# VHH binders against c3ng28: the designs that were tried, part 58

Target 1, 373 residues: c3ng28
Amino acid sequence: MLIIIRPSGEIALKSPRSRRNFEHTLANNIRSVIKEGKIWRSQGVLFLEVNDNNKNIEELSKVFGIASFSPVMSIKSYNNNLEDIINKAKEVFAEIVKGKIFSVRAKRIGSHNFTSLDVQRKVGEALYPFSRGVNLENPEVEVFIEIRNDVAYFYYKIIKGPRGLPVGVAGKTVVLFSGGIDSPVATWMMMKRGSIPVILNFNLGGSVHRKFVLEELSVLRKWSGGHKLKLFIVNGTDVLIKLSQIEKRNRVVMLKRVMYKVAERLCDKANAKSITTGESLSQVSSQTMTNLYVTEYGIKYPIFRPLIGFDKEEIVELARKIGTYEYSIKLPEYCAISTKARTSVELDEVLKDEENLNIDYEKVLENSEVIEI
Short names: E, the ipSAE of ESMFold2; O, the ipSAE of OpenDDE; V2, 0.75 times the mean of E and O plus 0.25 times the DockQ between their complexes.

## First folded at step 21 (VHH)

Design p7 (framework vhh_gefurulimab; at its last look DockQ between E and O 0.64; V2 from the best seeds 0.00; counts 0 for: pae E 3.0 > 2)
Fold by OpenDDE, look of step 21:
Structure p7 (fold): chain B 373 residues (1-373), chain A 119 residues (1-119)
Amino acid sequence: as target 1 above (373 residues)
Amino acid sequence: EVQLVESGGGLVKPGGSLRLSCAASGFTFSKYYAAWFRQAPGKEREFVSRIYTTGDTHYADSVKGRFTISRDNAKNSLYLQMNSLRAEDTAVYYCARWGRYIEDLMDIWGQGTLVTVSS
């Protein structure tokens, strides 16, 4: 079976060189995910030849960089033989349009002795006897013909992809991954922009926490374009014990800062150029404008917060779409969420506390469990 | 009044075993995490073990495989089974209530019970 894959529209807007690179990466990701058949690029689309269509549809639906894809039938139409196209269209579409109001859409790439409109009209005429009629504005079924040079492609099913950019084109980002609802979504969003996530988790909930984090990552792995996910699990207990030494009201903010500091070290190690969090503005006390400022103060890498402007309902909807929601809601509430945290911690106070704590961030990272998914 | 009271400390020979108890009053211990700490003479207080509400446990490397933390919800108590005791385990052992939130980490402590491991 042959599938036409349409890259995201934004890829087409790139320079020729960048476009080629993105398309190449997309092709590679598809290869990694599908693991069968043949894929090639041609005239702004990708073609995928596979044996099993159903299995691949689900997988392709999770490959960032794909706008849409369609299973297609194809014929070689040499010498601009429109009759061949019409005959094939009858063969392919007669049953599809049977008893239905239909429309024909045609697209051409290359030089032909007929127009797309000609194709639409002639094919429409040919299919009309099988149908209940034609309606261009509101058809019950739409059939498509693409003529690319000497090959005509026929399809009626268009499956939407997730769009975005191919994972890998934007480099790596360290994700502060709590296992809650937000961090998986943030991770997903970064992958959608072409980033490979390196996962940093502070285990504050023990084995149960670990379990659900892994489950969430398993879900996310389906969206990673074939890229492996590295997970660093920090023993949160040790960090919390240290935090117990400072004023209670500052502990949540300090925890976040510790996380950023460790993430910074991981960026160095993993050659990541940013840190990503699932933080949303004013969602919790630790995520006020002031606290965000304080927590990231001095961090040398950009902090990406893809959910900064999202409300909880929106995030939940995304989590459901992604498939992580079911796991995230099972995660026990951990100490990172507090109703007692200060909404505005003073930077100087936090810096003083940080100095006093004297946490070896490298050691914290070195002692982490490393898992590849 | 919220209180934790440790018991079970004493003198034990190296290689011996001891079971510490921590009785909670004034609150339901099972709703909280709990932890054991110890402080040896001239040393800082160090973490020994933690138990989650889920029953999960965490141990310091120094006691891993030798100590077992457990709880009895009916008795509103925390326990620390200490086996294969070593001289370096000599310390005052403290139980602590570990709150759900970071602000409430070790918010309640016992008075401690002395464990002396000596030949």
Scores: ipSAE 0.698, ipTM 0.882, lowest interface PAE 0.7, mean pLDDT 94
Fold by ESMFold2, look of step 21:
Structure p7 (fold): chain B 373 residues (1-373), chain A 119 residues (1-119)
Amino acid sequence: as target 1 above (373 residues)
Amino acid sequence: EVQLVESGGGLVKPGGSLRLSCAASGFTFSKYYAAWFRQAPGKEREFVSRIYTTGDTHYADSVKGRFTISRDNAKNSLYLQMNSLRAEDTAVYYCARWGRYIEDLMDIWGQGTLVTVSS
């Protein structure tokens, strides 16, 4: 089976050099995901030759940078012979249009002694006897003929890809990955922009917490374009012990500041230029505008919050689509840090507490467990 | 009304063993993590071991392999089995409640039980 793969429209608008780089990265990612297949670039699209297999189609649907793809039948048109195209169209499409209202769409790349309209008209005439009629505005089925130089491609399925940019074109980001519903979605959104996530997890629930984080990352790995995911697991217990020494009202923001400070050191170590969180504005008391300001105060790297404007139901919908939701909801309550009381902090007080705690953030990171997914 | 009461401390020789108990009352013990801490004379209180509601455990490096924390939720009890004791283990040992809410983070302590490791 031959598949025509259409890169995201955003890639097509890049400069010629940037476009070649993005298309090359996309091809390499597809090659990594589809274990046995031949892939090549041609005039703004990619061609993939693989065995007919539902798994290949499913995997291809998760490669960022793909706008759509179509399984095709093809013929060479050596003598520029429209009759050969018409005959093949009948062979491929007759059963598809049988008893249905249809339309024919054609496009051409290269020089031909016929127009796209000629193809649409002639093929439509040939298919009409099998059909219930033609409707260009609201067909039940639409069949496509794409003529590229002396080869004609025939398809009737357009399978949507996830769009975005190929993973690997946009550098690395350190993701604060709690394992709840939101952080896997934030990770997915950063991969959609071509970033490679480096996962930082503060383990609060021992082996159970670790288990569900690993399961969620295994799901996200299906979306990574073949890139491995590196996970750093920090022992959250040691951090919580130190936090017990400060006033209760400051503890949540201080915990988050510790996480950000450790993430800074990981950015240095991994050559990442940003920190990503799953925080959404005002979703919980610790995520008010004031508290987020205090939480990130003085942090060296930009903080990306791809979910900042999303409500919880929108995040849940994405989590279900991605496949992480079923694991996120199984995480026991004891693995989550929450507060019974309103969190409201003052910057100067938090900074004073931070100075007095004098946590060695590099040591916290050095004591982490490192896993490659 | 919440209370933690330690017992089982005493004098042991180096290399000996001792088992500490902590009885919890006035709250639903099974909803909380629990931990052991210790404080030697002239030193700050330090973490020894923590046990999660699932039974999963974590130990300070200084006691790993020698101490075993466990819990019995039916008896509202926490235990610390201490083996291969050293003079450095001499301290008052405290039981602490460890909640999932940040307000309940080590919010209740026992009065302590003295462990003395001496020839």
Scores: ipSAE 0.314, ipTM 0.688, lowest interface PAE 3.0, mean pLDDT 88
ESMFold2 (binder alone), look of step 21: mean pLDDT 84; pTM 0.855

Design p8 (framework vhh_7mjh_2; at its last look DockQ between E and O 0.00; V2 from the best seeds 0.00; counts 0 for: pae E 29.7 > 2, placed apart)
Fold by OpenDDE, look of step 21:
Structure p8 (fold): chain B 373 residues (1-373), chain A 119 residues (1-119)
Amino acid sequence: as target 1 above (373 residues)
Amino acid sequence: EVQLVESGGGLVQPGGSLRLSCAASGFTFSRYYMSWVRQAPGKGLEWIGRIYHTGDTHYNPSLKSLVTISRDNSKNTLYLQMNSLRAEDTATYYCARWSRYIEDLFDIWGQGTTVTVSS
């Protein structure tokens, strides 16, 4: 079976060189995910030849960079033989349009002795006797013909892809991954923009925490375009014990800062050029404008907060869509870092505390458990 | 009333072993992480280790080889097994409930039980 895959529209807007690179990456990702058949690029689309369409359809629906894809029938139409196209259209579409109001859409790429309109008209005429009528504005069914050079492709199913950019095109980002609802969504959003996530988790809940984090990542792995996910698990307990040395009111903010500092080190190690968090503005006390400023102060890498403008309901909806919500809600509430955190911590105070703590961030990272998914 | 009561402390010779117990009451013991902390004379508090509700444990690296923390949820009891005790292990040992909040790592403390390691 043959599937036409349409890259995201934004890919087409890229320079020819960039476009080729993106399409190439997309093809590679698809290849990695599907693991069978043949894939090739041609004239702005990808073709995927596979034996089993059903299994592959589900997988393709989670490959970023795909705008849409369609199972297709195809014929070689040599010598610009429109009659062959019409005959095949009857074969493929007669049952599809039977008893329905239909429309025909045709597209041509290449040189032909007929126009797309000719194809639409002639195929429409040919299908009309099988149908209840034609309506171009509001059809019950729409059938499609694409003529690409000497090959005509027929389809009527258009399956939406997740759009975005192929994972890998934007490099790596270290994700502060708490295992809650927000961080998986943030991770997903970054993948959608073509980033490979490197997961940094501070385990505060032991084996149970680890379990749920891994489950969430297993879900996210389905969206990674075949890219493996590296997970670094820091023993959060050790960090918390160290934080006991500073004022209670500053511990939450300091914890976050420690996370950023460790993430910074991981960026260096993993050749990532950004840090990603699931933070939303004013969602919790530690995520006020002031606290965000204080926590990331001095970090040399960009901090991406894809959820900064999202409310909790929106994030939950996305988590449901992604499939991580069911796992995230099982994570014990110990991830609720604080009920009494200050909404505004002074930078100088935090810096002083940081100096006093004298945490070896490299060592913290070195002592982390590393898992590849 | 929420309460933790340590027991099992006493005098022990160097190289000896001791098992401390902590009886918990007034809360659902099985739902909380528990910890042992000690304070030697003239010194600050030293964290010994923590046990999760699942039974998983985490220890102070400096003490890991010498201590084992366990719990019996059916008895609402926390245990600290100490082996190969040294003079430097002389301290008051406290049972503490681990807080769910970072601001208060430990929200409930026992009165402590004193361990003296001496020849």
Scores: ipSAE 0.188, ipTM 0.622, lowest interface PAE 1.9, mean pLDDT 92
Fold by ESMFold2, look of step 21:
Order: C-alpha cells, then sequence, then structure tokens
Structure p8 (fold): chain B 373 residues (1-373), chain A 119 residues (1-119)
C-alpha cells in the first residue's frame, strides 16, 4: 500500500535548509511510529510504502508535522500518455462516483503535453456516465489525480493529520506536569510546536496520583513522534512540610515558586531552554497577573504558558481530543495545606519567606524518581 | 517570511472601479493557485474567485460579472479588478494562497485591505 504524506504548510514555507531538516525529522518520526515500511522524500511530499496488513497506519493522524495523507493507486505515464491516465481513472473511480454528484481535481508537477484542466475535463467526461452529474462547487464526492513527472497518483480519501512541527525540531522544554486537566494539554501544545517535553511532577497524592500521571503520559506518548518521555517525580510532601511555617494564603504561590526553581535546575541538567506550565490567566486566584508575576520572578528561563488565553471549556475540549481527560478526572482529591492563594500576594513578603525557608532546590531534584516512558 | 500584502483599498463612489493588488513574497508564487475572499461588516466570508497558476479563473457565480482576477507571475503579484461598485461591496478584501494540501484550503492569508463604497 502506497501513501502520500503531505507535510504541514508551515514546513513547506521554511528556508531550503530548515525545510530539509524538518522533513528529515518528520520522516524519522514516522519511521519510529510506523514499525514497518519504507519512507522517502520527493518534491515536497513524503511517500510511505507499507504492506497491506500494517494496522498502525492510522497512527499517522497523531504525527505532528503531517497536514494530511492519502492512500494512492498509481501508474507510470508511458510516454506522457494522457489516455492511460484517463483509463486508470475510470478503473479506480467508476465505483466511487456511481450514482453521485462528483468533481475531479487534478494537479501536475513536471513537464507535460497537457494541462491539469485537460485532465479534469477528460476524466470528468469519462466518469460522467457512471455518475448522477457534475458539480464543481458542491459535489457529493471529489476524486483526485496528482501527476508527478511520469507517475500519476489516484486518490479519493484525504485523511487529516494534526499539522504542527515534527517533535524534535525545537529543542526541549521542562513541563510542570501536575496531572490535572491543563498540564497534559499544555504538553501536547508544546509537542505540536516541535519541542520535546521533559516532565517534572510534584507528587502530592502518593501511588494513586503516580499511577494516573503515568497513564496520562502513556496517552501523550502516542503523540510524541516516537520520542520517549522522561519523567522526574519529586516527593512534594517534603516541600509542603517546609511551607507550613508561612502564611497560609501565600503557600500556593510559594509552592509554585519552589516548582519553578526546581524546574530551573532541571533545565540546566537536561539542556532545556524553557519551562512550560498549564496556567491560564485568572482561572484561579493563584493565576492572577500579579501572582503569575510573583511566581516567575527571578527565574532565568522563559516561562511558556500555551493555555494563558484559554478558558476552561476550551481546555477540556482539547483534553478530550488528546485522550487525557478521562485519566485527569480520576486523580484522587487531596488537600494542600493552604486554604487559598490571595489574589495579589506581596513580592517582597514572598521573597523574604523564600530566603528564610532556604530550600535546597538541587537536592529536591536529586531525590526525584526518574522514569522513561 | 512568507507574506501576502494587499493594497489599493479605500473610499470609492457607487458605480466606480477599483483595482486591488496583493504582493507575494517568501514562496514560489508561480506554482500556487490564489484566491480573493471578502468579508462585509457583520457577515461571513464570501469567496470571490480562484486563479490557477496558468492564469485560468473560476469565479463565484454571484460576482462573476463584477470582478476580474489576474496575476503577474514575474512580479509575484495578484490582482482584483472590481467594476460598477455598490454599497454592498463594502468589505475587507483578502488575498489567500491555496494550500498544496487540499484539506487546508488556504494556508496563508493577507491582513486585508478595506474597500468602502459610499457617496
Amino acid sequence: as target 1 above (373 residues)
Amino acid sequence: EVQLVESGGGLVQPGGSLRLSCAASGFTFSRYYMSWVRQAPGKGLEWIGRIYHTGDTHYNPSLKSLVTISRDNSKNTLYLQMNSLRAEDTATYYCARWSRYIEDLFDIWGQGTTVTVSS
């Protein structure tokens, strides 16, 4: 079975050097996801040849960098023979257009003695007797012929991919991964931009929390283009004990600052250049503009918040699409030691408390459990 | 890097004519099909027409008599000629590049140029 794979338009627009790198990474990711098959690049697309019993072809719909893909039938155009193209089109498409209003779309790459319009007109004429008529604006079915040099490709299915950039082209980001609804979605969005997530989890819920975080990451692993996900699990109980000494309403912001500081050390260790969170502006009191400013104050790596402008319903819709929602809602309820963050904490107060707590962020990271998924 | 920039919009009296331009950069313009699309205030997008890389055109039937789309592949420029303009032709006019992938439809859009038809 031969499949034409169309990279995202964003990749096609890159400089020739960047495009080659992105297409190479995309091909390697596809090879990692589709266990068997031959893949090659040709004139702006990828071709994938697999045997007919390969059941994993639908996994292409989760490979970032793919705009769409189509199973094709093909012939070599003997001496640029338009009649051979027309006859093959009848063989492939007659049953497809039977009893339906249809249209034909054709395109060409290379030098030919005919135009794409010639192909569309002549194939349309040849298929018309099988059909209920032609409607170029609102067909019930559209069939496609793509002529690349001496080879003509015939298809009628276009299966959408997730678009974006191939995982791996944008370097690494450390994700503060709580396991709730938002952080898996933020992870997915960063993979869509070609980054490799390094997962940092503060476990405040014991083995059950750990179980569902692992299940969520197993789902996200299906979107990673074959890249393994490295997980660092920090015992959050030790941090909570230290925070018990400060004002209750400041503890959530302080806990987040501890997480950011540990993430900073992990960026150094993993050679990542950013920290990613699932935070959305004003979704909760700890995520006001002022509190986000305090939370990230003094952090040397950029903080990416891909969900900053999303409301909760939008995030839930993405979580369902990605497949993580059902696991996120199963995480056990547990309480932090704080009643609620203030809507506007005082920077100087938080910085003084942090100095007095004197947390050894490197030691917190060194004591983490490390799992590769 | 890839960019479409519309120009030529402005105020025109009813019955007048206007020619819009779209300058393309960062891609091989001569290999792409192009379109004009418009959006009147408070209304949805309305497709005007497609022009193939060869210069052939296909228009929205309701607008066919009022518009002409052309291209100059040597200058990477797309044109929209509009004649006998009416107040209902007031809209923001966009040029758009057809995707090389069918399901994407348009993968690059300009920022638009506003045409106001008013006395």
Scores: ipSAE 0.000, ipTM 0.066, lowest interface PAE 29.7, mean pLDDT 85
ESMFold2 (binder alone), look of step 21: mean pLDDT 88; pTM 0.890

## First folded at step 22 (VHH)

Design ctl (framework vhh_7mjh_2; at its last look DockQ between E and O 0.01; V2 from the best seeds 0.00; counts 0 for: pae E 26.0 > 2, placed apart)
Fold by OpenDDE, look of step 22:
Structure ctl (fold): chain B 373 residues (1-373), chain A 119 residues (1-119)
Amino acid sequence: as target 1 above (373 residues)
Amino acid sequence: EVQLVESGGGLVQPGGSLRLSCAASGFTFSRYYMSWVRQAPGKGLEWIGRIYTTGDTHYNPSLKSLVTISRDNSKNTLYLQMNSLRAEDTATYYCARSGRYSEDSFDIWGQGTTVTVSS
């Protein structure tokens, strides 16, 4: 089986050097997902040759950097003979257009003794007897012919990819991963922009929490372009015990701050240049403008909040699309440590509390469990 | 003290099998990725494979068909099963603890055990 893969439009807009790099990364990611096959680049597209029994082809729809892909039939060395193209089109498309209103779309790259319009017209004429008619504006079926130099490609299926950029092109980001609905979606969004996520989880729910986090990550792994996901699990209970020493009203914000501080340490160690969270503005008390300011105060890395402007319904829709919703919904919100959480915590108060707590963030990270998915 | 100690090396005939062991001490073995590396006489280090904390394995593609890595966390022991040994497999074999933050780095090494494949 031969497949034409069309990279995301964004890749085409890059400089030649960058484009080459992105296409190379995309090819590598595809290799990782498909495992068996031959892939090469030509004239702005990728070609993938695989065995007909390859079961992983559908996974291409989850490879970021792919705009679309199509299984194709091809003929080589037709010597600019339009008749050969017509004959092959009849072979490939006759059954497809049978009893249907159809249209032919042709594209050519290179030098030929015919035009794309010639191809459309002649192939259309040849297929017409098999069809119910031709309609260019509203066909029931479209068939496609791409002629690239000395090779003609025939296809009728266009499968959409997820677009975005190939995972790996943007570096690593540490994701504060709670296992709720939001954090998996945030992770997905960052991968879509080419980032490799390094997952940091504070386990507040024991084995059940761990289980669902792993399930969610297994789903996300389908979108990672073959990149392994590294998970660091911190014993959140130990942190909560320490937080019992401060006022209840500040514990939620302080917990988040501790998470950011540990994430910062992980960035240093894992060569990540950002922290990602699933926070949405004013979704909960800890995610007010003021509390976000206080929580991230002094953190040296950029904090990305891809969901900051999303409402809960939008996030849920994305989670469903991604496939993490079914797991996330089963996980209780463990961050609700106190019902007395303030919507606005004072920075000076939090900094004083932080000083008094004197948490060794490096040690917290070193004591974490490490899992690769 | 953190320590890795390999054992099980020796002389084996071509086509034979051998199982190497690596005993770990001084750290929580179950929390670390472990790897096997070998060095043939006059050659550089060659990575054989890695086992993760979950028990999953990753192998050098050139050696995948010939080796199996396993671990017993209850015994703090890493294993390397080698089958269909060839003369070219003659080397000193090392176990190494992988760094937690970079999979390509090793922070602790054993002293090595020598395997000689000869008729």
Scores: ipSAE 0.076, ipTM 0.484, lowest interface PAE 2.1, mean pLDDT 92
Fold by ESMFold2, look of step 22:
Structure ctl (fold): chain B 373 residues (1-373), chain A 119 residues (1-119)
Amino acid sequence: as target 1 above (373 residues)
Amino acid sequence: EVQLVESGGGLVQPGGSLRLSCAASGFTFSRYYMSWVRQAPGKGLEWIGRIYTTGDTHYNPSLKSLVTISRDNSKNTLYLQMNSLRAEDTATYYCARSGRYSEDSFDIWGQGTTVTVSS
């Protein structure tokens, strides 16, 4: 089976050097996901030759950098012979258009002694006797012919990919991954921009928390373009004990500052250049404008919040699409700091408390459990 | 009701000129690409050219020097100017509305107007 894979349009707009790099990374990611097959690049698309199975289709649908893909039949048209194209189109499409209202769409790359309209007209004429007629705006079935130099490709199915950029082209980001609804979605969004996530989890719920985080990452692994996901699990309960010494309504913001500072050390260790969170502006009291400002104050890496402008329903919709929602909703509630943050904490108060707590962030990271997924 | 009505066909001598009109009604003409297509007796359809909503045109290379497509959005009218006509240009000429998101497909056709080039 031959499949034409169309990279995301965004890739086509890169400089020639960057485009080659992005297409190469995409091909490598596809090769990692579709283990048995031959893949090559040709004039802005990728071709994949594989054995037929539905698993390959499902896996390709989750490779970032793919706009769409189509299983194709093909012929080599000696001297760009339109009659050969018409005859093959009848062979491939007659049963597809039988008894249906159809349209023919054609696209050309290269120099030919015919136009795309010539192909559409002649093929449509040849297929019309099998059909119930033509409707160019709202057909029951669309058939496609793509002529690339001396090869014509025939297909009737266009399967959408997730678009975005190939995972691996944009470096690493450390993700603060709670395992709730939002952090898996934020991870997915960063992978869509070509980043490799390094997962940092503060375990506040013991073995049950760990179980569901692992299950969520197994789902996200299907979207990683074959890249393994490295997980660092930190014992968050020891941190909570230290936080019992500060004003109760400041503890959530302080906990997040601890998480950010541990994430800084992980960025150094993993050679990541950013920290990513699932935070959304004003979604909860700990995520007000003031509290986000306080949370990141003095952190040396940029903080990416891909969900900053999303409401909860939008995030839930994405979580369902990704497949992580059903696990996120099963996480146990955390009781140790089960109170609202202030909607506006005092920066100076938080910084003073932080200094007095004197947490050894490097040691917190060193005590982490490390898992590859 | 969406309609396209061609007019201006007739008998013309070889080397002569002819201007065809296509009156559009029932839709917002200025928002659609429009095309001319012709069919010689006993032959298949041949695309002549397209005019975009901007007024830019794209022609069949074999006819490019012989034809000019224009539009008047205030009159909802598409035009085809043909010059240096030959006997082989004898055909029924149709105007067609392109889909809003497709440059190579047509969803509405006129009844056609016949042009005969004969000495």
Scores: ipSAE 0.000, ipTM 0.084, lowest interface PAE 26.0, mean pLDDT 84
ESMFold2 (binder alone), look of step 22: mean pLDDT 86; pTM 0.862

